# VHH binders against Protein DOG1-like 4 (DOGL4), part 2

Target 1, 232 residues: Protein DOG1-like 4 (DOGL4), of Arabidopsis thaliana (Mouse-ear cress) (q84jc2)
Amino acid sequence: MSKMRNLVEEKFLEFYESWVIQLELYLHQLLIAHNNNTMSETELRHLISKLTTHHKAYYTAKWAAIREDVLAFFGSVWLNPLENACSWLTGWKPSMVFRMVDRLRKSRVVLVEAQVKKLEELRVKTKFDEQKIEREMERYQVAMADRKMVELARLGCHVGGESVMVVEAAVRGLSMGLEKMVKAADCVRLKTLKGILDILTPPQCVEFLAAAATFQVQLRRWGNRRHYVTHS

## First folded at step 1 (VHH)

Design a11 (framework vhh_7z1x_3)
Fold by ESMFold2-Fast, scan of step 1:
Structure a11 (fold): chain B 232 residues (1-232), chain A 125 residues (1-125)
Amino acid sequence: as target 1 above (232 residues)
Amino acid sequence: QVQLVETGGGLVQPGGSLRLSCTASGFTFSDYYMNWVRQAPGKGLEWLSGISGSGSYTSYADSVKGRFTISRDNAKNTLYLQMNSLQPDDTAVYFCARTEVWYDSGSYYTEFDYWGQGTQVTVSS
């Protein structure tokens, strides 16, 4: 029955599909800008701003959705199995974005020594923040296996209002903990993205964003092709 | 140049309806979470409703839930607020506002980065 279905999953699926289509259009614009040295610095900054705005729009929508149902983001229905396999705490793993930075070493636009130093400092800081989140997730998983939680699960096997109320309170507590961790992970993602864009020149930003968007779009395309053929 | 322009305000009787519009320019409208905020005479700003870039997610303040409906037309770069069952205490200047996510001093924030000029709604008692 539609009234009893997960509305957060349905609405975010619609949002994400349109968001990815727009990302593909921006990727096309980034590739044109990268291949043609005809855009002014002002024009490049406007394009970078559009991509930054697009990523911020994703987190704005995500944070509104996780307030309603954070569990929808664990094993997301709007992601194919390959995208889900590559997820770290409901999104991209922050340290992996530096692989896109490594692409700049092979580009026509060379990083200066000062940029290399700042990027390395940011990489180390990002890895540290990432590990801190991983330790918090480990503590959360240990808490879920606690004797008290196991006992509450047993109570939930009995029909009765009292047992149901206690189990519901425990589940709400678990969901609130996950929401805080997802928000913390997203903050590391946004901090890392902003940090990289602040260090790079506009042409380097275009190349970096093009590499990141290409990876995301291609990963979705590979996963969707497999799903279409094998799972219909 | 980011611009937000509200229209559709006016004088209405209690129990009446009004539809507000906000036309956006200077940015990719579909990329932004948009909001309606009001300010009654002598009072602070009150957030009323928000809508995601795609239009798939909406949220409402308890004071307007069930009476007001937020919507958007991304092809026209326009945000709407359908206001039903208007009450005298709905009298206020209504603002269209854009949400931005930004980073400063080790923390992430969500704030209203651009506002329209406002449109006056008066519910006669």
Scores: ipSAE 0.000, ipTM 0.132, lowest interface PAE 17.8, mean pLDDT 80

Design a12 (framework vhh_7z1x_3)
Fold by ESMFold2-Fast, scan of step 1:
Structure a12 (fold): chain B 232 residues (1-232), chain A 121 residues (1-121)
Amino acid sequence: as target 1 above (232 residues)
Amino acid sequence: QVQLVETGGGLVQPGGSLRLSCTASGFTFSSYDMNWVRQAPGKGLEWLSGISTSGGSTSYADSVKGRFTISRDNAKNTLYLQMNSLQPDDTAVYFCATDSWEYYSGDFDYWGQGTQVTVSS
């Protein structure tokens, strides 16, 4: 029987399963804090710090894994098909979190004018950073169709000596390009998350993080239910 | 070494205009997206504007949109900020900056000493 996963995929699957379980536990703490107005600012800041540290741990593990095999993150085996379909460069699209902030503002979140202006500035900066990455991805895709790449693909039809080494070097080069783009996208995600949390008050941060975690957990559950039904 | 040198700051009356320049050396300027940021007295850094490698894409903070224009000349390794309709609250040290994507250590890697803009009557 064929192997279903390589070593990088197996290790990251194990990490991700544990990471999601801990996220669900933090979500329960966030929901309790959101419904309880007796928590001190110090207690709320501590909870926010736990979530921030949890997200940083994810990117630390991810960057170690992509150094070994970035392609494992394109069509990830630890994500269901719905989660994979919603991915932008192996994760959430940074500007999408502002739609979540806008939805909260419409419902019950009271933001002062100074916060609204800072959030709009951050939104504009985030979109600019996304466009930069999208241009790099477009250049990468165009380069895949150039004459040199077509020639390398032709050489790959022949096995032996130098042709094997040349093909391996080309594949390594492609992987390094993808690693750089994925890491750039993750840096925009971290800057966007930090920026939002720096603008919001501790109670607003708890509400935002609860909404974000709820969406992530529910998206996974919806996709897992559909996958299970298809297989049954 | 990477160096960015900002020039063009000075004292101007409200409603006046200034053009800032940033000259780059020690790296391939045409390969980097560039930003303008400022720091007012006693305040944190504020991002103002960004421009893509080719100059084909630009973005602005609400506080300066319609008043400031970012541009670049890759042949001269120079970034520009045209500032019109200046207000007293535009008083700040202005920095040009490039983004680092290799490590999340902050918002910007600024390499210059900045140029002072003072808007007063």
Scores: ipSAE 0.005, ipTM 0.267, lowest interface PAE 10.4, mean pLDDT 81

Design b01 (framework vhh_ozoralizumab_d1)
Fold by ESMFold2-Fast, scan of step 1:
Structure b01 (fold): chain B 232 residues (1-232), chain A 126 residues (1-126)
Amino acid sequence: as target 1 above (232 residues)
Amino acid sequence: EVQLVESGGGLVQPGGSLRLSCAASGFTFSDYWMYWVRQAPGKGLEWVSEINTGGSSTKYPDSVKGRFTISRDNAKNTLYLQMNSLRPEDTAVYYCARDEGWFGELSDYYYGMDVRGQGTLVTVSS
């Protein structure tokens, strides 16, 4: 049953709801920090570290869950339909975070030329890695139409006992392929996030993280609002 | 020993054409998806083109789409890149690369690419 929750879905739903509540609390702290000119660099770095740790906790939990059931992350029950519609390989599209970086152009803390060059280089690298993953996904989809896979699907319709084991092994192989692809996409997400934070100053990091968290929280609220269909 | 050897680079005028070749050895060429990637002076690595095992499916970024054509000859173990309407911004070292495959280790950088040639320099200038 595609609409019934399995154990992985139930556990991750509880985790994700708690994770989002904590993200909203961190967003509140980021907005206070953005409006407070007296926070020390040490205080800002500590807040940035909390957000980095929070995102790392998400991927730690996700990778544990994917090991058990990667398909739970395609059409996730813990995401609303708008969030699911905006997903790229079970999460945010890495290159889209550079839209949040564009907000820094209007901040009171100006990006220096060296930062602009490094951010452009990172944007290009991120799009390159993103395209490579998209090609791997297409390759995976082509392999699904392979003669051997078609024959295994046909065999599964007419068999019990002996060939159930062969079909189950093939399905496990497909799931392992998806797991590797999702982890590769998540690695690009984490590299992109780290890369941006390494280039930016602590005040700029706070602005960037606040913009990203605001977008994530608002997208969830837009999708959950009974009067909104698609407002992105 | 797995090897990829690029050739065909050189100096060309804007609007000109060049054809790059990549000779593959030490593996079953027809079993692998292949890429062309480039690195312009002072820039990062940029994906230029992709081709499937049989040559029936190809992909390009918007920056080269309609100007570049990737092709392969599995009987000769050779990959090609036909470059037309060349622009100064196409100046780069061009690399032939083999797909890592699904069972390769995930790398922190250059994921999906397990072997790359020495490169061939393409300079587009007046």
Scores: ipSAE 0.000, ipTM 0.130, lowest interface PAE 13.4, mean pLDDT 80

Design b02 (framework vhh_ozoralizumab_d1)
Fold by ESMFold2-Fast, scan of step 1:
Structure b02 (fold): chain B 232 residues (1-232), chain A 124 residues (1-124)
Amino acid sequence: as target 1 above (232 residues)
Amino acid sequence: EVQLVESGGGLVQPGGSLRLSCAASGFTFSSYAMYWVRQAPGKGLEWVSEISGSGGSTKYPDSVKGRFTISRDNAKNTLYLQMNSLRPEDTAVYYCAREYDYVWGSYDEAFDIRGQGTLVTVSS
């Protein structure tokens, strides 16, 4: 007999809650490091490495989970409605992180011209990769509405073992296509994150990571409030 | 369909030079970092050089640094490897590769190799 809860959703919910708690702890360390100019480059690189490892752990867990049930990541139960509304293909939109990079221009740690040029090259590449994935998703959604899928849906309304098997095969094909697309989007996220961290100095990396973590944590807190009030 | 076609290999004496070419098609060439990798007889893949999409940044391992130069012509969708002061240990099949769309991994896991490669033999 079927259980009342999805095991993939239950397992990832537990993982994600723990992962966010650890992110908040790392954010606290990043803010201390940013406000304390006495930390060595070695100490800053160690902290940056902890954040990088933490993000890699998220994608390791995510890719294991989507292999089992990719649809759990579309309208995720471990995310509140605000987090879900802000998602692009099951996560943050890669080009959005450049808004965090723009904050570095107002910081005490100034970007040099060579870094600005490399970041702009990376921004252009990231936007190109996003558009490529968006075209693939559009093609996927159009294929869902074609005559073959409509006929399969009609067949699924009839009782019979053959009908059930055909519908199940179609659903597996759709899930495989979504899994590939989610992994492609995650790879753009990881390449963008790595690219930014490779261009920035350790103090700039700390400020960037602090800005990104602050946004993620605050978005979750805002969405978890029963009565959200927006000030313009 | 993504295609990468290597050419320019051949037999050369130690101390000689060769220029390898890679003709790219089926993708926006200027938007991808490109690599040269090689496979010597009985050995695994070895990273040889790296170039950014714009051509503004290049990287080399110590084994070829100062002897090999990677370059690209984005108008012609072509990648080049200028090899100088060739040594017997440079004998290998040379592949061009683009950055891999689906891999986070290390250099070895990041190479999208599509072509048959071009053989470079350094021997007297």
Scores: ipSAE 0.000, ipTM 0.141, lowest interface PAE 12.7, mean pLDDT 80

Design b03 (framework vhh_ozoralizumab_d1)
Fold by ESMFold2-Fast, scan of step 1:
Structure b03 (fold): chain B 232 residues (1-232), chain A 125 residues (1-125)
Amino acid sequence: as target 1 above (232 residues)
Amino acid sequence: EVQLVESGGGLVQPGGSLRLSCAASGFTFSDYAMYWVRQAPGKGLEWVSEISGSGDSTKYPDSVKGRFTISRDNAKNTLYLQMNSLRPEDTAVYYCARSPEDIWEYLESGYFDYRGQGTLVTVSS
């Protein structure tokens, strides 16, 4: 909750609200397809394509927005506090989707041994890519801390507009580095999603996408209820 | 060599119309979904319209829906954008872009790829 929403935050809030409404509509279609085995392979592939295109639209809008203000994506105003708390580098943690894959092993949809092997290989690769990004982010934060220390020392020696210009340059440098990290993380997300969809059959893709969308939608609803959720 | 050449831009007053064209070469045009994207002065690239390889499916953002129409002629390897009821906010360089066969490969680049030089549309009195 920012008191001052900039134009990027206002535009992306408007986009995201509409994007989530459409995601819920696609989730409804996925659940119907999953519960009623009435769709042809062609129809299932078309539904899967709608979801992948929907996610493409999100990343297209996100990358346009981070070009203008990447910091808007750290503590996003269009996400509730629970969604923000669950974010890993401005989005879902790539390895988390394998929890949705694990649900397929316990469903009526049977994964063949070759698929299980490929999914495990992808899981290991995804974890490796995540760790690489985490190490790069840690190096970036350490370097930024060293740069900030130097900057703070310099700021103490300056008076007036020159100090302001130096601080603005440092903030710009921080933003460029974060933009690079966010794009790297998004690439891991997209490669992981594509990898899973390439391994699964169309009915398994529908079940996977339904599980993922259900989790995303429910997480938002839980956070929006402001702790007024009840279980019985 | 993939080549996309846009044309049809110009100066038009608010409420006017323009038709943009994009001549494509160097690939099997009908196999690819195509986009129109634009870049307003001082802004990033914005998606304007998308059309499937067959031409059967089209998509628009709310900002242009009902005003702009994307179409294609696969026999002539040409993409079109009919722009009606133009507004000052539509002032931008318009680019014709090819959808990659693999969306993940495209997004991995970190940027919108446009292959053409663009065509300038200025909406002013």
Scores: ipSAE 0.011, ipTM 0.142, lowest interface PAE 9.5, mean pLDDT 80

Design b04 (framework vhh_ozoralizumab_d1)
Fold by ESMFold2-Fast, scan of step 1:
Structure b04 (fold): chain B 232 residues (1-232), chain A 121 residues (1-121)
Amino acid sequence: as target 1 above (232 residues)
Amino acid sequence: EVQLVESGGGLVQPGGSLRLSCAASGFTFSSYWMYWVRQAPGKGLEWVSEISSSGSTIKYPDSVKGRFTISRDNAKNTLYLQMNSLRPEDTAVYYCAKEDYWGDYELFDYRGQGTLVTVSS
């Protein structure tokens, strides 16, 4: 139990630190592209592809890790307390990115009416998908409570190998349920990200990705500064 | 094993109608949201309709709203799509999908084999 949890946590911590360093390098490239306005559409599409591939690599690594220990992603050791406080089902809340899009609209992103309509349709769909996942999580939490009550009653009547086997089966069932929920949330995240990128022009995609990466990097830096000051 | 089997596709003239069915097995059908998604030739997956586990919440994109009707029969573990006033642009392979299938992503994907709908003269 605890041995596998520690190994998964250590491996993903190493992966995540490297992944964030590469994200900062891509952010630098996005900011240069955004500030220059001289890059070709082909060059911008290539940069957008690098970011898309980078995010997909994160989810590939995450899903491999949650197959081993999904609980490592609830209160993650590779995230500082501020990052953990901002998490919704082990990651960013999908509808939050529309606040980012709205800020870009006010700054320098010029959206045509057709794009505004498509983004609003996507926003409504994303919020709906979030609510559905939240209802499913409530269902799983209720099922966990019911199963735990039954299991505690059974364990009160057994001592030895049978009780150990029953506990292991129950834990496996709960982990499979959580893995399903985390993957469902990540599916909404990736669908939302792709949907926004499909609606926006390449220059608008670069500005959106730069804003998103800036927020992620700054949130980590803010949390790390406070963490080091408190020696926590 | 989760299985979804679509049927009801075929060749139809513009303005015609088709009713698609999806037979579900291997999971508690009445507990899950269900979706119809389609893939037109040379395009990615497009969301067509969705329905809540009880059938009380239903959504459509503007492209099919007023023409398509999603419904479900939880006693029969079956999902339906009634398609009216069909247009050439509705030509696609139509897939029945469980709540853990979301578009083009090879994520948590439980979809059927699909049924081809061709709208042509």
Scores: ipSAE 0.006, ipTM 0.171, lowest interface PAE 9.8, mean pLDDT 81

Design b05 (framework vhh_ozoralizumab_d1)
Fold by ESMFold2-Fast, scan of step 1:
Structure b05 (fold): chain B 232 residues (1-232), chain A 124 residues (1-124)
Amino acid sequence: as target 1 above (232 residues)
Amino acid sequence: EVQLVESGGGLVQPGGSLRLSCAASGFTFSDYYMYWVRQAPGKGLEWVSEISGSGGSTKYPDSVKGRFTISRDNAKNTLYLQMNSLRPEDTAVYYCAKSLRYFDWLSGDAFDIRGQGTLVTVSS
């Protein structure tokens, strides 16, 4: 248990640090592309594809890791306390990305009415999907509390190996349930990201992805500078 | 590198007015949304106002809407906050903050604060 947990945490920490470094490099390219009026649509599409592939690589690595130890993603060692505090079910809350979309309406790149309508429809569906997952997590937490009470009662009556076996069975059930819910949340994240990119033009996609990467990079930097605000 | 220096605070009676200034340096001022945020004694940071890089868009929370006006002079790299009809609950240290023009990821609450702030006391 603890040995496998340590290996999963070490491997994902190494992966995540490399993944964030590459994200910062892509962010630099996105900002150059946004300020360069000479880039072709083909060049913009290529850059967008690199970012999409990069995000898919994250979920591929994450799903492999949660299969081994899903609990590593609740209070992750590769995230600072601020990043962990801003987490919703082991990652960003999908509906939060629509704040970046709202900025596109006020930016140099103007959204047409058809795009605004499709984005609002996607926002509503994303919020609905989030609420469904939150209700499932609530049911899971209630079941976990019931198991805890049963285990406490049994541990009060028995000593030795039988008590250990009951706890191990409960932990296995907990982990399997959490893995399914985390994957469900990640599917909402991926569908939301894909949906936004399908609605936006390539220049708008570059601006959106730059905003998203900037948020992720700055949140990490702020958390690593615990006293970033000079007046407390 | 990035510097933000606030000034203009002071003691004022309820119903009075003050104009705050923020001198910015070390970045391309006109490229960034700018904010005023405040911290009352014993409380956390509270967002007060928002202005786009061009100055064409402004936003306020209901607590100050109609009383406070944010503005900027991009030629002078200076941000302003005109505060009218001041109330005792407006007593706080006021900071100016730089943000990204692309994203308001914490509803405009995530700010780069570098200065010492300027104290505004509203008391009879």
Scores: ipSAE 0.000, ipTM 0.106, lowest interface PAE 17.0, mean pLDDT 79

Design b06 (framework vhh_ozoralizumab_d1)
Fold by ESMFold2-Fast, scan of step 1:
Structure b06 (fold): chain B 232 residues (1-232), chain A 124 residues (1-124)
Amino acid sequence: as target 1 above (232 residues)
Amino acid sequence: EVQLVESGGGLVQPGGSLRLSCAASGFTFSSYAMYWVRQAPGKGLEWVSEISYSGSSTKYPDSVKGRFTISRDNAKNTLYLQMNSLRPEDTAVYYCARGYSYGWTLRDEYFDYRGQGTLVTVSS
C-alpha cells in the first residue's frame, strides 16, 4: 500500500472491497429473482431487506470514516478514476436514480398511475433538496477564498509557535463543514432510496435494485479494465 | 410540521431515578430510529442511547450502559428513557432526536430534528 495512505483510507479500502464483493453476490440473487417469477412476496421482501441492510452498512461505515477524515472521500483511493469522475459529493447524484426508475416504466412490469404520480413528486422534491446542497457547496467554496483562510494558509508557511495550532484548528473547521455537507447529501440519497422502495411493489423493487447494482458494478469493472485490482 | 417535546426532567439526588418521555408528531414515528442525546453545561452534545424503528435493537455508550434504558411505543408516538443510579456527571439538558428514515440507528451530532430539551440536575 502507498505510504501516503492514512489509517482511515486503509480501513475503508478493506471495508469497501468486501462490501462490493457482497454487493455482486446480492446482484446475482436479484437477477435470479427478476428472471424467475417463482419467488413469493415474502421471499422478495427478504431479498430487498438484505440489500437495504447492505446499503445501511455502507453509510454507517462511511459516516464513521468521514468523522475521522472526510477528505479521504474526495478522490477516494478505494475507487478507480472512472468511479471518482462519476461522483457527486462523494457518492451517487440522487436525481440520477430516477433514470433507473424510468427503466421500470418501459419494462414488462407496469407502474400504475398512482405510483407514477408519487415517483414524480419524489423526483421534484429530490431535485429541490439537491439544488439546496449545491448552493451550500458554492457557499463553502466562497468561504475557502475568505481573506481569513488565505491569511491562515500564509501563516502555515511559518513553522513553530502557536501558528501551527491555529492552522490545525482552521483545517478541522473546514473538515467539519465538509462532513456536514456530505452527511446532508447522504441523507438525500437515503430518503430518495427509501421513497422509491416505499412506492414500488416487491417485484419492482427487485428490478430497480438490480438495475442500480448492475450500473454500480459495471462502472467499477469498466474503470478497473485500466487498473490492476487484487482480491483479499 | 415535525415536533419533538421532551418531559420528565428535574432535580434528583445521586443514586436516584428519572423517566424521560418524548412526544413525537408531524411524521411517521414508526419509520425512524430515535435517539437520546445530552449536553452538559459548557460541553458539546453527547450521544446517550439509540433505538431502531421497531424497538428490537438498542445501543448505549459505556458511560450509561446498565443504568439507562431506551424504549418506544409506536402506537403512542412516544420515546422513553429510564435513568437509574444517576450520578452528578449525568447533569445535562436531555434531547429527543430523530434519526434518518429507513430504520437506521446513526450516532453523531447531526440529526434531522431535535426537541427543545428537558433539564436533569443530579445533586447536591
Scores: ipSAE 0.000, ipTM 0.154, lowest interface PAE 12.1, mean pLDDT 80

